# VHH binders against HTH-type transcriptional repressor CarH (carH): the designs that were tried, part 14

Target 1, 299 residues: HTH-type transcriptional repressor CarH (carH), of Myxococcus xanthus (q50900)
Amino acid sequence: MAERTYRINIAAELAGVRVELIRAWERRYGVLTPRRTPAGYRAYTDRDVAVLKQLKRLTDEGVAISEAAKLLPQLMEGLEAEVAGRGASQDARPHAETWRESMLAATQAYDQPRVSDVLDEVLAALPPLKAFDEVLAPLLCDVGERWESGTLTVAQEHLVSQMVRARLVSLLHAAPLGRHRHGVLACFPEEEHEMGLLGAALRLRHLGVRVTLLGQRVPAEDLGRAVLALRPDFVGLSTVASRSAEDFEDTLTRLRQALPRGLPVWVGGAAARSHQAVCERLAVHVFQGEEDWDRLAGT
Below, E stands for the ipSAE of ESMFold2; O stands for the ipSAE of OpenDDE; V2 stands for 0.75 times the mean of E and O plus 0.25 times the DockQ between their complexes.

## First folded at step 4 (VHH)

Design s51 (from g4 with S102Y; framework vhh_7xy4_2; at its last look DockQ between E and O 0.32; V2 from the best seeds 0.00; counts 0 for: pae O 2.6 > 2)
Fold by ESMFold2, look of step 5:
Structure s51 (fold): chain B 299 residues (1-299), chain A 121 residues (1-121)
Amino acid sequence: as target 1 above (299 residues)
Amino acid sequence: QLQLVESGGGLVQPGGSLRLSCAASGFTFSSYAMAWVRQPHGKGLEYIATISGSGGSTYYSDSVKGRFTISRDNAKNTLYLQMNSLKPEDTAMYYCARDKYYWYRGGMDVKGQGTQVTVSS
């Protein structure tokens, strides 16, 4: 394939940036290195035009050009991934990958309307559980990893995570009301990661289980009071963050002591898998896989 | 159809190394966390390692941490387990599993047929 190139006049028109400003940005900040044609003109690629569009957008939003230039490596990576995804054969790549790549690129560009549009496409095209499995959850994991590594800012992570969480809550509200079993779901004390709990709630609702969702950071004594009032068939707990075996055992002991001895208690998440022996000792079930959904749902 | 096919198992002496592979098909591999689980003869399943869909985060059980390395190649739809410093206690059937994000990487929904690893003097 031949590289498409543009002279500066056309690049300016495509990007909505005046020629004089393109030259000033290039001189002062070195944001572009266009090749020269044999005739001596600067030749701008589609990538160069995309860079100019992003710089224009950020500066129109009030971002200083020096700050916008610092964001450029991240923005260029995201835009190239988005373009590749849109130009890829649909037969060669799963649709879920292209949706996630589009949302990630839009997130890197602070393009909230685009993230929203792609989310709408996903939720119109996929059943709720498949949307969670293949798009929503893996996207949140990816952006969280990028934030932790420093390749995304907090603002970029929040932009997408807030929107995805809102849609997941909406899916929960639209899910069938359960009638034949009742589960109370909460995160471990001090646990901030709610996405897995919401996913478990969604899955249980689609199995006909009634779910009372208590959310993040539920103290053991408050959980005990809720269970006494609600009299559920089981409690499901989510735990993700790594903990020492000592801290995990202390916390789980407090939770177990706050709950009726005969009440089934299930714990899921990466930390639970890391401390299976502790869970067994305390008569707490560790969620392992698909067979366990049937046990929880009474199938 | 959805399939997970493990390979690379075999007989190895204590202290040796082995690399397991798992070929995945029939689903969007990059969307899912993947795990290696093992089952010693006559015992229950032991979760040993998991890796996020992007490959950006990993978790290991205490029994293998520092000796085993999980990795993935999303372009080849393949999951790997590099096992070093093998011990007789590592003898088990090893399964590749698709891990779900319910409870945040705490629930496998598909497991392969397994590949036997035997560590024996």
Scores: ipSAE 0.444, ipTM 0.753, lowest interface PAE 2.4, mean pLDDT 83
Fold by OpenDDE, look of step 5:
Structure s51 (fold): chain B 299 residues (1-299), chain A 121 residues (1-121)
Amino acid sequence: as target 1 above (299 residues)
Amino acid sequence: QLQLVESGGGLVQPGGSLRLSCAASGFTFSSYAMAWVRQPHGKGLEYIATISGSGGSTYYSDSVKGRFTISRDNAKNTLYLQMNSLKPEDTAMYYCARDKYYWYRGGMDVKGQGTQVTVSS
C-alpha cells in the first residue's frame, strides 16, 4: 500500500507546527527529509508528522530546537518500537474503550487539553477511518446520550464535540482528494448535527470520491444553486433530529424540488430511517449500511 | 465469531401480538446500537426500530410507531421487539441488526438470519 503522504500545509496542521517553522527546522537542523512529488512539492509521511509532533512537544517544554533535534533519533526509536509493538495487538477494542473513557472523564472535568492529548494518541495509533469508527463516533454517541439524560452539560458536550470536529476536519483535509465521482454533502436546512456528515465525507474521500461539503443547516435553494454549479454525481443529505412525518416530507420535498431531476439523492441519519416511506415516495435513497458506501462510490 | 440469532416469529392474526428476541454474541453488545429491520416479500429492507447501546434512546419508523417497542437487556446480550396491534402489512422477514452508532454514522453492518412474521386471518 502506497505510504500516505501529506503536503507541508497539511503536515503543519497535523503536527500543530507552522509551515515556516517546519521549513526552518528542515533547513537548519535536517530533522526531516521529505520526499518530493513529481511536481516538486514536499510530501510528508506519517512518520514525518510524528517527528514534527515530537519536536513541537520538546520545544513547547522549553527544549531548544537544536537540542530537540539531537534527541529526536532516540525518541523516534522509542516511538517506532512502541508503534511496532502496538500494531501487533489485533484487538484495538480494549484500547478504544480506554480512550473513550479517558476523554469522557476529561470532558467531565472540563479538561480540554487532556481530551486533545487523548485524541492525538488515538489518531497516532489508528488509521483515520478506524479512529472515527471505533473511537470518535462512539464517543460522540455516548456524549450525546449523556447530555440527553442530563449527566453532561451543554458546555461539556460542546467541549468534546468541538475537539472531535476539529480532528475530523483535519482528517478530511488529509484524505485523498478523489477523482472520478463527485458528491455534494449537506445537512437538512434545520439540521445542526454535522458529525455524521463529516464522517460520511471522510469515508467517501477514502473511497476516492470527490466531496464538496456544505455542512449544517443548508437551505434547499442554496443547495440547489450549488448543485447546479458543481454538477455532482449525487447529493448526500444528513438528518438526525426527530421530526414529524409531515415536516420531514415537506422539507425533503422542497430539497428534492431544488435539485435536478434524475440526480441521485441520498439521505442518512436517524430521522431519515424513521421516514423511509416518505423517502421512497420522493425517490430518495436512504443510507442503510456498508453496502451503500460502494453504491455511493460507484464501485 | 459475531452472531445474531433471531427468534419469536410466527403466524398471528391481525390485531395480535408477537415478541421477537435476538441473541447476540461475539462482540461487546452494550457498545453498539441495535436495530430491527424487516423485509417484506418483494420489497426492500426497512428500518423499523433502533435502540442505542445503553438503551436510553429509541427510534421508530412511522409505520410501527406506537405499536412496536424495541428494548434490550445488555446483561443477557439480547435485543427485543414487542409487536402489538399487528397488521397484514407487517408481514415480513424480521432481522436483528447491529447498527453503527446511528447518531453520527448510522448503518447496519451485521444482521441475523431473520425470523418470519406472518400476519394473516
Scores: ipSAE 0.230, ipTM 0.623, lowest interface PAE 2.6, mean pLDDT 86
Fold by ESMFold2-Fast, scan of step 4:
Structure s51 (fold): chain B 299 residues (1-299), chain A 121 residues (1-121)
Amino acid sequence: as target 1 above (299 residues)
Amino acid sequence: QLQLVESGGGLVQPGGSLRLSCAASGFTFSSYAMAWVRQPHGKGLEYIATISGSGGSTYYSDSVKGRFTISRDNAKNTLYLQMNSLKPEDTAMYYCARDKYYWYRGGMDVKGQGTQVTVSS
């Protein structure tokens, strides 16, 4: 995913133009040729949104749409700066709840094609990191809780989690490989929850970090051997499942001992924060929040 | 726009109780996990507890498990922390925080202004 795209409702909100006007302007004046997602939904780029904003400005100033459309080539030079500044500040919160509810309902119905369609719509509408933070991770949390309470089956949980996983892996694979800093990422030993690890890998890639993703079920000794071969700048471990403080300390002690003494080790996830004092005693960094992304990236 | 406003702190005797509240605005409250963190004067930030968006999952620091209870009222956009069996080492500035699902349920992105809790005889 090289270019951010938005669905028509979001493009309308960003540009301040009614959906009906966007369709009319496309049909009557050919000012936009929106792309299509694999699911067939319209995908509007930042450039498309900038075009809509310029057309709105001109028509609000009393210029007829036919004349405004003719002026676009002359105005395109000014659009580069606007396009460059837009994507990162997009607030998609009004749509996030609707997408999550739609995917949850489709999951309950075993409607895999519908889950796929909505997932593709989300990823076309939002930048990858925002899609994960605002839609996918909250959805996975809700699905996990419903599975634990017995309102969702194992099959329903697996259906949606595998589809989300496939998309995250694809986004990670498409992200540019960093060169300045290198991290090795793995799940804590016996940790089955990998979605948080995938999200962290995706964010670090976007921060220019080269990520070697080892994933689940990596024994401490094998991680140690991989680190000796790869010589990363840090190791990041995800830990979500509840463990006693004693079990956590025993596992983390073996991990610390398997890794070079001066190598920074970071742990992220619910269990890391629960056992913060253990981590600090073992000279292991606990991920606490937003500011720590820059610390991990070496910026 | 986005605001987190803590209240309910104060001076309390060891063994006493306090209930903290946090009024949230400017975002879809039920879509985010929420956390309490604390910072003793001149020391680092210490994690206390998180609650998922639905309220169905809660997580606690080893230091407060069994003594503190985190809860939320999504209809009122309010987060709570019930603190029982308070100890002098619980003395700190307490912050309400919005939590992203970083590394899955492990990171804050916004923190409030804080409310002071002092546990002293």
Scores: ipSAE 0.730, ipTM 0.898, lowest interface PAE 1.2, mean pLDDT 85
ESMFold2 (binder alone), look of step 5: mean pLDDT 85; pTM 0.866

Design s52 (from g4 with S102Q; framework vhh_7xy4_2)
Fold by ESMFold2-Fast, scan of step 4:
Structure s52 (fold): chain B 299 residues (1-299), chain A 121 residues (1-121)
Amino acid sequence: as target 1 above (299 residues)
Amino acid sequence: QLQLVESGGGLVQPGGSLRLSCAASGFTFSSYAMAWVRQPHGKGLEYIATISGSGGSTYYSDSVKGRFTISRDNAKNTLYLQMNSLKPEDTAMYYCARDKYQWYRGGMDVKGQGTQVTVSS
């Protein structure tokens, strides 16, 4: 049976260590040798995460990383005990599912205090990025599907979406401001789904990227003026709602023309992947997975 | 441990059909969106389709719309891809992937070992 593994961003969240710091520790001090999946993604084991937690503890206590790395062999017994204890602990998956079910039930009952309480429980129990991926985004997807099928009202959908949005905005304000790499993020024209963009902004800020978040309803010409003034390293556009290949190409062509020729443009979300060939023809990058966070943040 | 095992690939004539399966284990299958992606020999990764955790939402690449159907059986922890009207350009290694809600459903976090599909006369 294959051992459980995590991508670098999840390992970073579990260990409380920034992705950039993990990469620096690997390159400069040889403290980790993460495996690669057949696809070329970094794969971190539970043992790797335990090592990262120990290194963070020592460096937080004032021990230099070079000294902390030298102490790893002596920490073997403690790391084995921690890994064993972690393996015996309850998975977050059962709680994630029950939290989502609880919030759905509360939403159906218009029980705003209960939705609020469960959201607070989630954010106390999980790191922000894991909370987003395992609880908040799946919940919003389920709510959207139930609204589309008529089993939830517009009011119920807005109730939970508003509360999730408020929490995500608060997490963004609490995240450290980036200094060396800068991205301008906006929704695709006529895109009303903002939560994916907020999630991307949160991820990038946790990776140390400075984010200028423009949100919804930004005309192509206004985006062009903003990037001329801000001179970011890239532009990121979110698109979720389904649209025809022709409409997508027309819109993306206008956006590409409004932006400087050499400026990297990334498009993320379900609709971007549906029109990958269009993006390639227009020299626009499509966000595909975990590896692309590294490209946005460090390359 | 997270595990995705693809099967159902093979050699097929143009215009033929194949049904791919992906057996998932080590996580709560119904809680995650699942995707199919492919990689032709010597080329980059191409997205094919995604299905939400509940199965209520599906998304398809332009190249397969109307020909491929993604589905899932949450009771059996299995993902499917029904491939109809196959073309030579569909020849690729096909991968099952767990799809995170990055940019709101747009990013793989775990990928399987793959199953080869070859469309040739």
Scores: ipSAE 0.610, ipTM 0.839, lowest interface PAE 1.7, mean pLDDT 83

Design s63 (from g4 with T50D; framework vhh_7xy4_2; at its last look DockQ between E and O 0.01; V2 from the best seeds 0.00; counts 0 for: pae O 11.2 > 2, placed apart)
Fold by ESMFold2-Fast, scan of step 4:
Structure s63 (fold): chain B 299 residues (1-299), chain A 121 residues (1-121)
Amino acid sequence: as target 1 above (299 residues)
Amino acid sequence: QLQLVESGGGLVQPGGSLRLSCAASGFTFSSYAMAWVRQPHGKGLEYIADISGSGGSTYYSDSVKGRFTISRDNAKNTLYLQMNSLKPEDTAMYYCARDKYSWYRGGMDVKGQGTQVTVSS
């Protein structure tokens, strides 16, 4: 999901609570169960920080921590309703299906202004990463499947795909520039599906990673030359088109050989997980789930 | 209160078949891709298959391609895995997982409690 996470020292600064107090409150009163990164560090969400702020406020007002912990459910419900708009969150979720249906109907009718209006509504209602995960990527997947089955024409597919792509590129340009870590992202050679790569680039930039996006149809040898010049911390490769294990191994072997042996290589996208054994033999990481974003970002 | 509840595992002989089910609740099921993963005793998680929100596209690991079929019923909020020609190496705890479209797809974020499949004579 589109939620930021913080290490304990940053959560402490944001909440105005000492690190030692946070550990004591967790251990003794169970008021937080922060997620852990693959490296074993605590990952605190904005909600966790809000909990810490409420506990600090109550204890500063003279409420014992054991009593403050009992009051949290009611207070957090009130805060979520007041600040985040609990109804707005529920309204936004039911609207995801409606927005996708509206855009499909408009696409079938060649109604470009209506597609544009709905896209603008989506991006006004949802944060960028949530818009991608819940509306834009599912829409593009559905459109691609309908085009392959013959339910949508090439012209209809191009109309909506071009408009969604333009919005994604705009969001990527507006995303923060990273400084601490650098990744080079490209599609597999001969891979034409780039929307997943754009989504990965958007996520990584929000995590503070500098991204050099090379896009589709990058030959292995050209990727190797780019990597030698840019000296990134990792390479991320996207693959969507299904291929045989033999074709995948041949392509990935050529890619691995074109890149420095010590450089981490990650493969993501719809087809990436199909060939786990090949990736393991070639010392290539496979993107499996949300926890892997921290590994890619070096957090 | 997002929940994924697997069922249908059991003991089966080599060459046999099983059908696993996963009942999903607490989220808009049709808006998410869904995956099956497994963990053999003492080994890491292995991806088995995934299916798009509409059910129109599926992907399979090399180890199960041609033997297993993933499907879903969005009206019932249920994910299925039809397992044919079972082998001893298919013995594992099988998990249903929600799969975000984050890298268009491949963003597993929640998995269920699992259902054990044992293939032995």
Scores: ipSAE 0.793, ipTM 0.906, lowest interface PAE 0.9, mean pLDDT 85
Fold by OpenDDE, look of step 5:
Structure s63 (fold): chain B 299 residues (1-299), chain A 121 residues (1-121)
Amino acid sequence: as target 1 above (299 residues)
Amino acid sequence: QLQLVESGGGLVQPGGSLRLSCAASGFTFSSYAMAWVRQPHGKGLEYIADISGSGGSTYYSDSVKGRFTISRDNAKNTLYLQMNSLKPEDTAMYYCARDKYSWYRGGMDVKGQGTQVTVSS
């Protein structure tokens, strides 16, 4: 598998270090020697990001960067041993549960830094899609259920959701550029839950699909205008929140009317699955599972 | 100047095949969806097939579905229509058309001069 690389901006964001500081550390202390893309841009690996995180941690603890740089080889040997030990367990399921529990506990304690640390661990241990499917998506589902049941507050939900969102956006930025097909992705006009859409975007990008992501609460008319301008091969819509069949039909009708007649329209999410008959009547494809990814990708 | 030039039409027996071509010039071909439309003598224009700019998506009318294949070569700025199992009802002037946007199903801003297809025993 081609080693995943990040541009400096993304590496900076992932490590929580300013770009200028990364450049300074590289120049002054030689802590990183990132590869350069054919275009001359620095390409940082997950290892590089880990190094940056360690340096940040040490410096935040009051260690001089010059000293931290000297300690780095020892720290990295320990990290590599830990990573090598973790790579051998094929079944990430036990770890996935542990990570989710840790993040939930941190969320309950309003410990955002701890949530961030666990997220970093997850993303270091798992490929992006696996991280999403096995850890992040289940976490968010659990968080949603707990919020609904009153065991988590809105603030707690927002805390963890925003952290996960930031990581997903970073993963999207690092994902391969699509070239074969173009999809415009958006939530329903009243839909605020965008994590599923982000996950879909990530999957499509890894399938080689170019994705324009419009995000949450996209008005039908605006979507129409965007689609006319972008001329995608398909539109993907996400709807999660439950609604009446009538409201769903009204909304989807409005969306369908705003889009060109021949343009394939896909809809995913729990609400879409619950209103499949409405989708069929409106000639909208309901996303059913793994087989539909190939259809979306045109493979 | 924007131009669409159709070719490949002719006389063919029922059950036969033809391949139409459309050479495009004067615009960024890959940025536009393209379509084939046809007009039988004394009848209105019929929208029969379209293809997205990338070629990743296609549409066919029920009248030609399973028999006709629309394709494109963006490197050659050429649109194609492979017509198989031709029927007398397919007799028409065939036009290549540019979709002003994408997937408008009948929305075209420019069409060629056309090529005549006649299916007769």
Scores: ipSAE 0.005, ipTM 0.251, lowest interface PAE 11.2, mean pLDDT 85
Fold by ESMFold2, look of step 5:
Structure s63 (fold): chain B 299 residues (1-299), chain A 121 residues (1-121)
Amino acid sequence: as target 1 above (299 residues)
Amino acid sequence: QLQLVESGGGLVQPGGSLRLSCAASGFTFSSYAMAWVRQPHGKGLEYIADISGSGGSTYYSDSVKGRFTISRDNAKNTLYLQMNSLKPEDTAMYYCARDKYSWYRGGMDVKGQGTQVTVSS
């Protein structure tokens, strides 16, 4: 397909960056290498505009342009992976399927060293966000289904889930430090399932967002106290376990009431999507698709 | 390369049934959760249902629970939506979506071109 390009004035408008600043950034920091048209004009792609938006966001937060330029490779990796997964075809992922199959077989055999070796191979071969999306989260979902159906024991499920959790926490510690926007992330009060929250935290960190991660089973009153002290730009909540509409509404009402009226509140997880009308009535955003990461991160 | 093609839409009377299909290509279908979403004319996207890669777990929006059934055939790389007891409010463009495990469940990343469902007398 033909790639859209823009002249510098249009790229500047789309990215919210002055033309002279774009030229200065190109000249001094080498953050863009726009093509020249046959007529000699600079041509900026959609990717170039995305780069400019990221630099604008970081510098508006007070990050020096030299530091922002150093953060670009990681930030663009996350955005490109999300866009590729949403709007472009991807080749089949036989390595991801093979890794999951190997770990399932090792789990069946209670072979913890083998699970560990495969996890290390995955993390050496894939960027953190792709590892989570294509291997870790699908594996945990599959293992949970097999446990529920009786084809895996609880000990087998725990063996693999504890190892995956440890790796995910390590990925969080290695993720970029955010200096733009501050999100407070928590599970619903009754929610024990934290892997989705950790995955969301990882994604947001790779988008340059500062994340305060409160974890599982956070009571509404305690969340309110934390938000009062932290004054974040948004709250992200995870709710995965199936709930009646009544229980969901009661819980979300308490959460919304504990939080400032104008503070953006997002909920993610299958239970949130199941109760969309409740979320709408309470002025709570529902995470539905990968394009919503941009709205959360302010990118 | 990656493609999701919805079909099976059409005009149907209130109370009727319709079965939507989505043919998937260009990716390992069984490795991904899949979802259906809809968009009534002039309104935003509304989540309908999702199903795990294995087909072992499903979720439904309150608006369709008990009336719609999501299913998949991994041998045919095809996702289905059985819609029963259709109402005029179900009139919308219906899209098949590949669903990532963002927030552990529920992160759609690729959407098809859609198939129109119209419920009227």
Scores: ipSAE 0.593, ipTM 0.816, lowest interface PAE 1.5, mean pLDDT 84
ESMFold2 (binder alone), look of step 5: mean pLDDT 82; pTM 0.837

Design s64 (from g4 with T50E; framework vhh_7xy4_2)
Fold by ESMFold2-Fast, scan of step 4:
Structure s64 (fold): chain B 299 residues (1-299), chain A 121 residues (1-121)
Amino acid sequence: as target 1 above (299 residues)
Amino acid sequence: QLQLVESGGGLVQPGGSLRLSCAASGFTFSSYAMAWVRQPHGKGLEYIAEISGSGGSTYYSDSVKGRFTISRDNAKNTLYLQMNSLKPEDTAMYYCARDKYSWYRGGMDVKGQGTQVTVSS
């Protein structure tokens, strides 16, 4: 009994990838080098099927196949290292949790090189949107909570948040350019939490939307002037910090009044959903689920 | 397979209490914010509460703040909603939902089959 192999039709079923797509990936990107049987047929191993499953995941999440192919060596090295480590007592937790805990420990030790190494590993292993959703944003939330409880210092919080921010900005620059739909994104005027806005910008760029990112501390009047000049298809606003309904309504009313009549305004983040009725009264859309991305992208 | 299974709904008198549970499987529970949303018969979805992956941050809709409490047990992959001082207006199908951090939470991508809560005299 040598290692198990499958013909292409069975590999396709196991990986959830069409036979024609497997052939195209082999031919154009060289991602698979299946072995040949003595009769000349392709023989796919369990490892080959795992590769196909990873490529399907990455492409389903919006990563171009050429970019997904470049990530495979690093993903496979990670899997091989885990398999090799099984002989000793090793951490069996999911990668996402392990990466977050490693970065937290390194942050407490002021080990910037280790934080950088783990961030690079995360971004090599996961497509950008998944990296943000499952590792980077949860890490930033946890770091913020630990800072608030006194278990992390301001310096430690700044160390990791600045490093994550730099990576997210790099991913935004690498994201596809949009030409047919345009959104202007900003935080609520007094909102300091910008990472959610960066995540939204990254998602919209991958959906082909042109994004003008204004970030934090944009006064309502300045946003109004920018919108008059840029004439976007919509405005997206981020609000995370808890606010009273009265404060939220006062701020959103000022923002709505600063913007042209009939321009769609979207608000995202946890605080927006807390005040859904206020948003409805002011004719402002609340981002509530993944299906809303299509509405924002005009698809 | 990713699954969210709600339980704990039922018929209750106004002013009463119920505790809802949601059993999650098929994903890294601690990596996601979780939410409770509700849908009254013939109406749209209403957000009720959200909790961060660690459990350290909670958010509530204006309609339930002070009456409902969201919590989670990451060791058991379980989400809870403690509902106190129930009103007829709270009558709805209640869904457990997984939230991505895409816009710094609020990106519901999966919800369960739901559990019915009826508040009636």
Scores: ipSAE 0.628, ipTM 0.830, lowest interface PAE 1.9, mean pLDDT 83

Design s70 (from g4 with A33D S54K; framework vhh_7xy4_2)
Fold by ESMFold2-Fast, scan of step 4:
Structure s70 (fold): chain B 299 residues (1-299), chain A 121 residues (1-121)
Amino acid sequence: as target 1 above (299 residues)
Amino acid sequence: QLQLVESGGGLVQPGGSLRLSCAASGFTFSSYDMAWVRQPHGKGLEYIATISGKGGSTYYSDSVKGRFTISRDNAKNTLYLQMNSLKPEDTAMYYCARDKYSWYRGGMDVKGQGTQVTVSS
C-alpha cells in the first residue's frame, strides 16, 4: 500500500498538536484508532493527521473537545466524498456503478489492461473497505449472475475474479496486523468461493483483529487441529454456494464438533442467513448486518 | 432522504396470501441487494429473503422456501414479497432492508419502518 504513515511525533508536528494532547484525545474521546506497526507503535495516516488538524482548529476557535469530536464524522464524510471524485455532492454517487459497468464491459472484451486501469482508479479514489463494499464485491456478484445466465463465460469470470483477488490480497498484506484479538478464518468444507472470506479478513484487520486466514476447502478436522494449535478468540466461516438445509446442518454439526466447546463461531457470506435457524440451534452466530463487525472484533 | 416504505400488511387467515411492497428512494436502487426480514413479537430479527441488485440471484430462509417469492422492479424502485400458504408462525412485523457487501453479501445497513402481518385463525 502506497499510503504514507507517520509516527506520533511527526503526526503531532504536521497537525500542530502536542504528543501528550493527541494521547489524551485518543484515550478520552476515541476519535482516532491509529494503525499499529509490526513493532507495536502507532502509525498515523494522512486521514488521521487531517482529523487532528480539524480537532485543533475547532478547539482553537473555542469549541470544547467533546463537542469537536462529535462534529468530526460529518466533516470526514465530506472529505471522503471528495476523495471519491463525486464533485462534493452527497446526493450523487454514480461513480461506483460506472466503474463496475466499465470493468464488466472490459471483461467481456478480454481487455485486461482496461480492467487493471479501472481497478487502479477505484483503489486510488476509495479507501480499501469502501472499494470492496461499493465496487469490488458488487462487481463479482454481478459477474457470477451473468455467468449463471450464460451472458459471461467461465474464462471471463476467471479473468476479472483473478485480478480482483490479486488486489484484495495486496490490500490484506498492507492492512494493520492487529493485536488485541485473534480470529481464524476459513471457508466451509468444499467451498471454493473465497472473496467473501477475503473481505471479512480485510474488515477485521482494519478493526485491529489479528487474522489467521486458512482460505478455501478446509476440512473440519484440519480446522479443529489448527484451532487447538493457534488458540484463537473466535472462528469465522464463509459459505457462498447454495446447499440443502440437511447438507448445511450436517456440515455445520461436524464443524461445531471439531471445534472446542464454548469457542465462538461465526458464519457469513451469501448462503449463511438462509440457514439461520440451524445456526441458532447449534450455537453458531450468523452475520446479519454492519453492527456485527464490532461484536466480532470485541469492541 | 434515504427512505424505505413498506405496505401491504394486514390480517389474513391461515392458508391465505398477501403481497408486500417496499418503495425505495434516496439511493441507486439497482446497485444494492435488497432483503425482507421479520420480527415476531418478543423475538429476534429473522431473515426471510434477499434479491440481488439486478434480480439474477435470490436467497430464501428455510422457513419460507417454496411459499414466499421475492422480486423487484428497478424501473419503479420497488421491492416485493409474495407470501402464499401463510401460517400463524408467519405473524410478525415485516421490514424492507438494504444490504451491503462487506462479507461479499448479506450485511444489512438500513431497514424501513415495517408493515404488520397477522395470521390468525
Scores: ipSAE 0.653, ipTM 0.860, lowest interface PAE 1.5, mean pLDDT 83

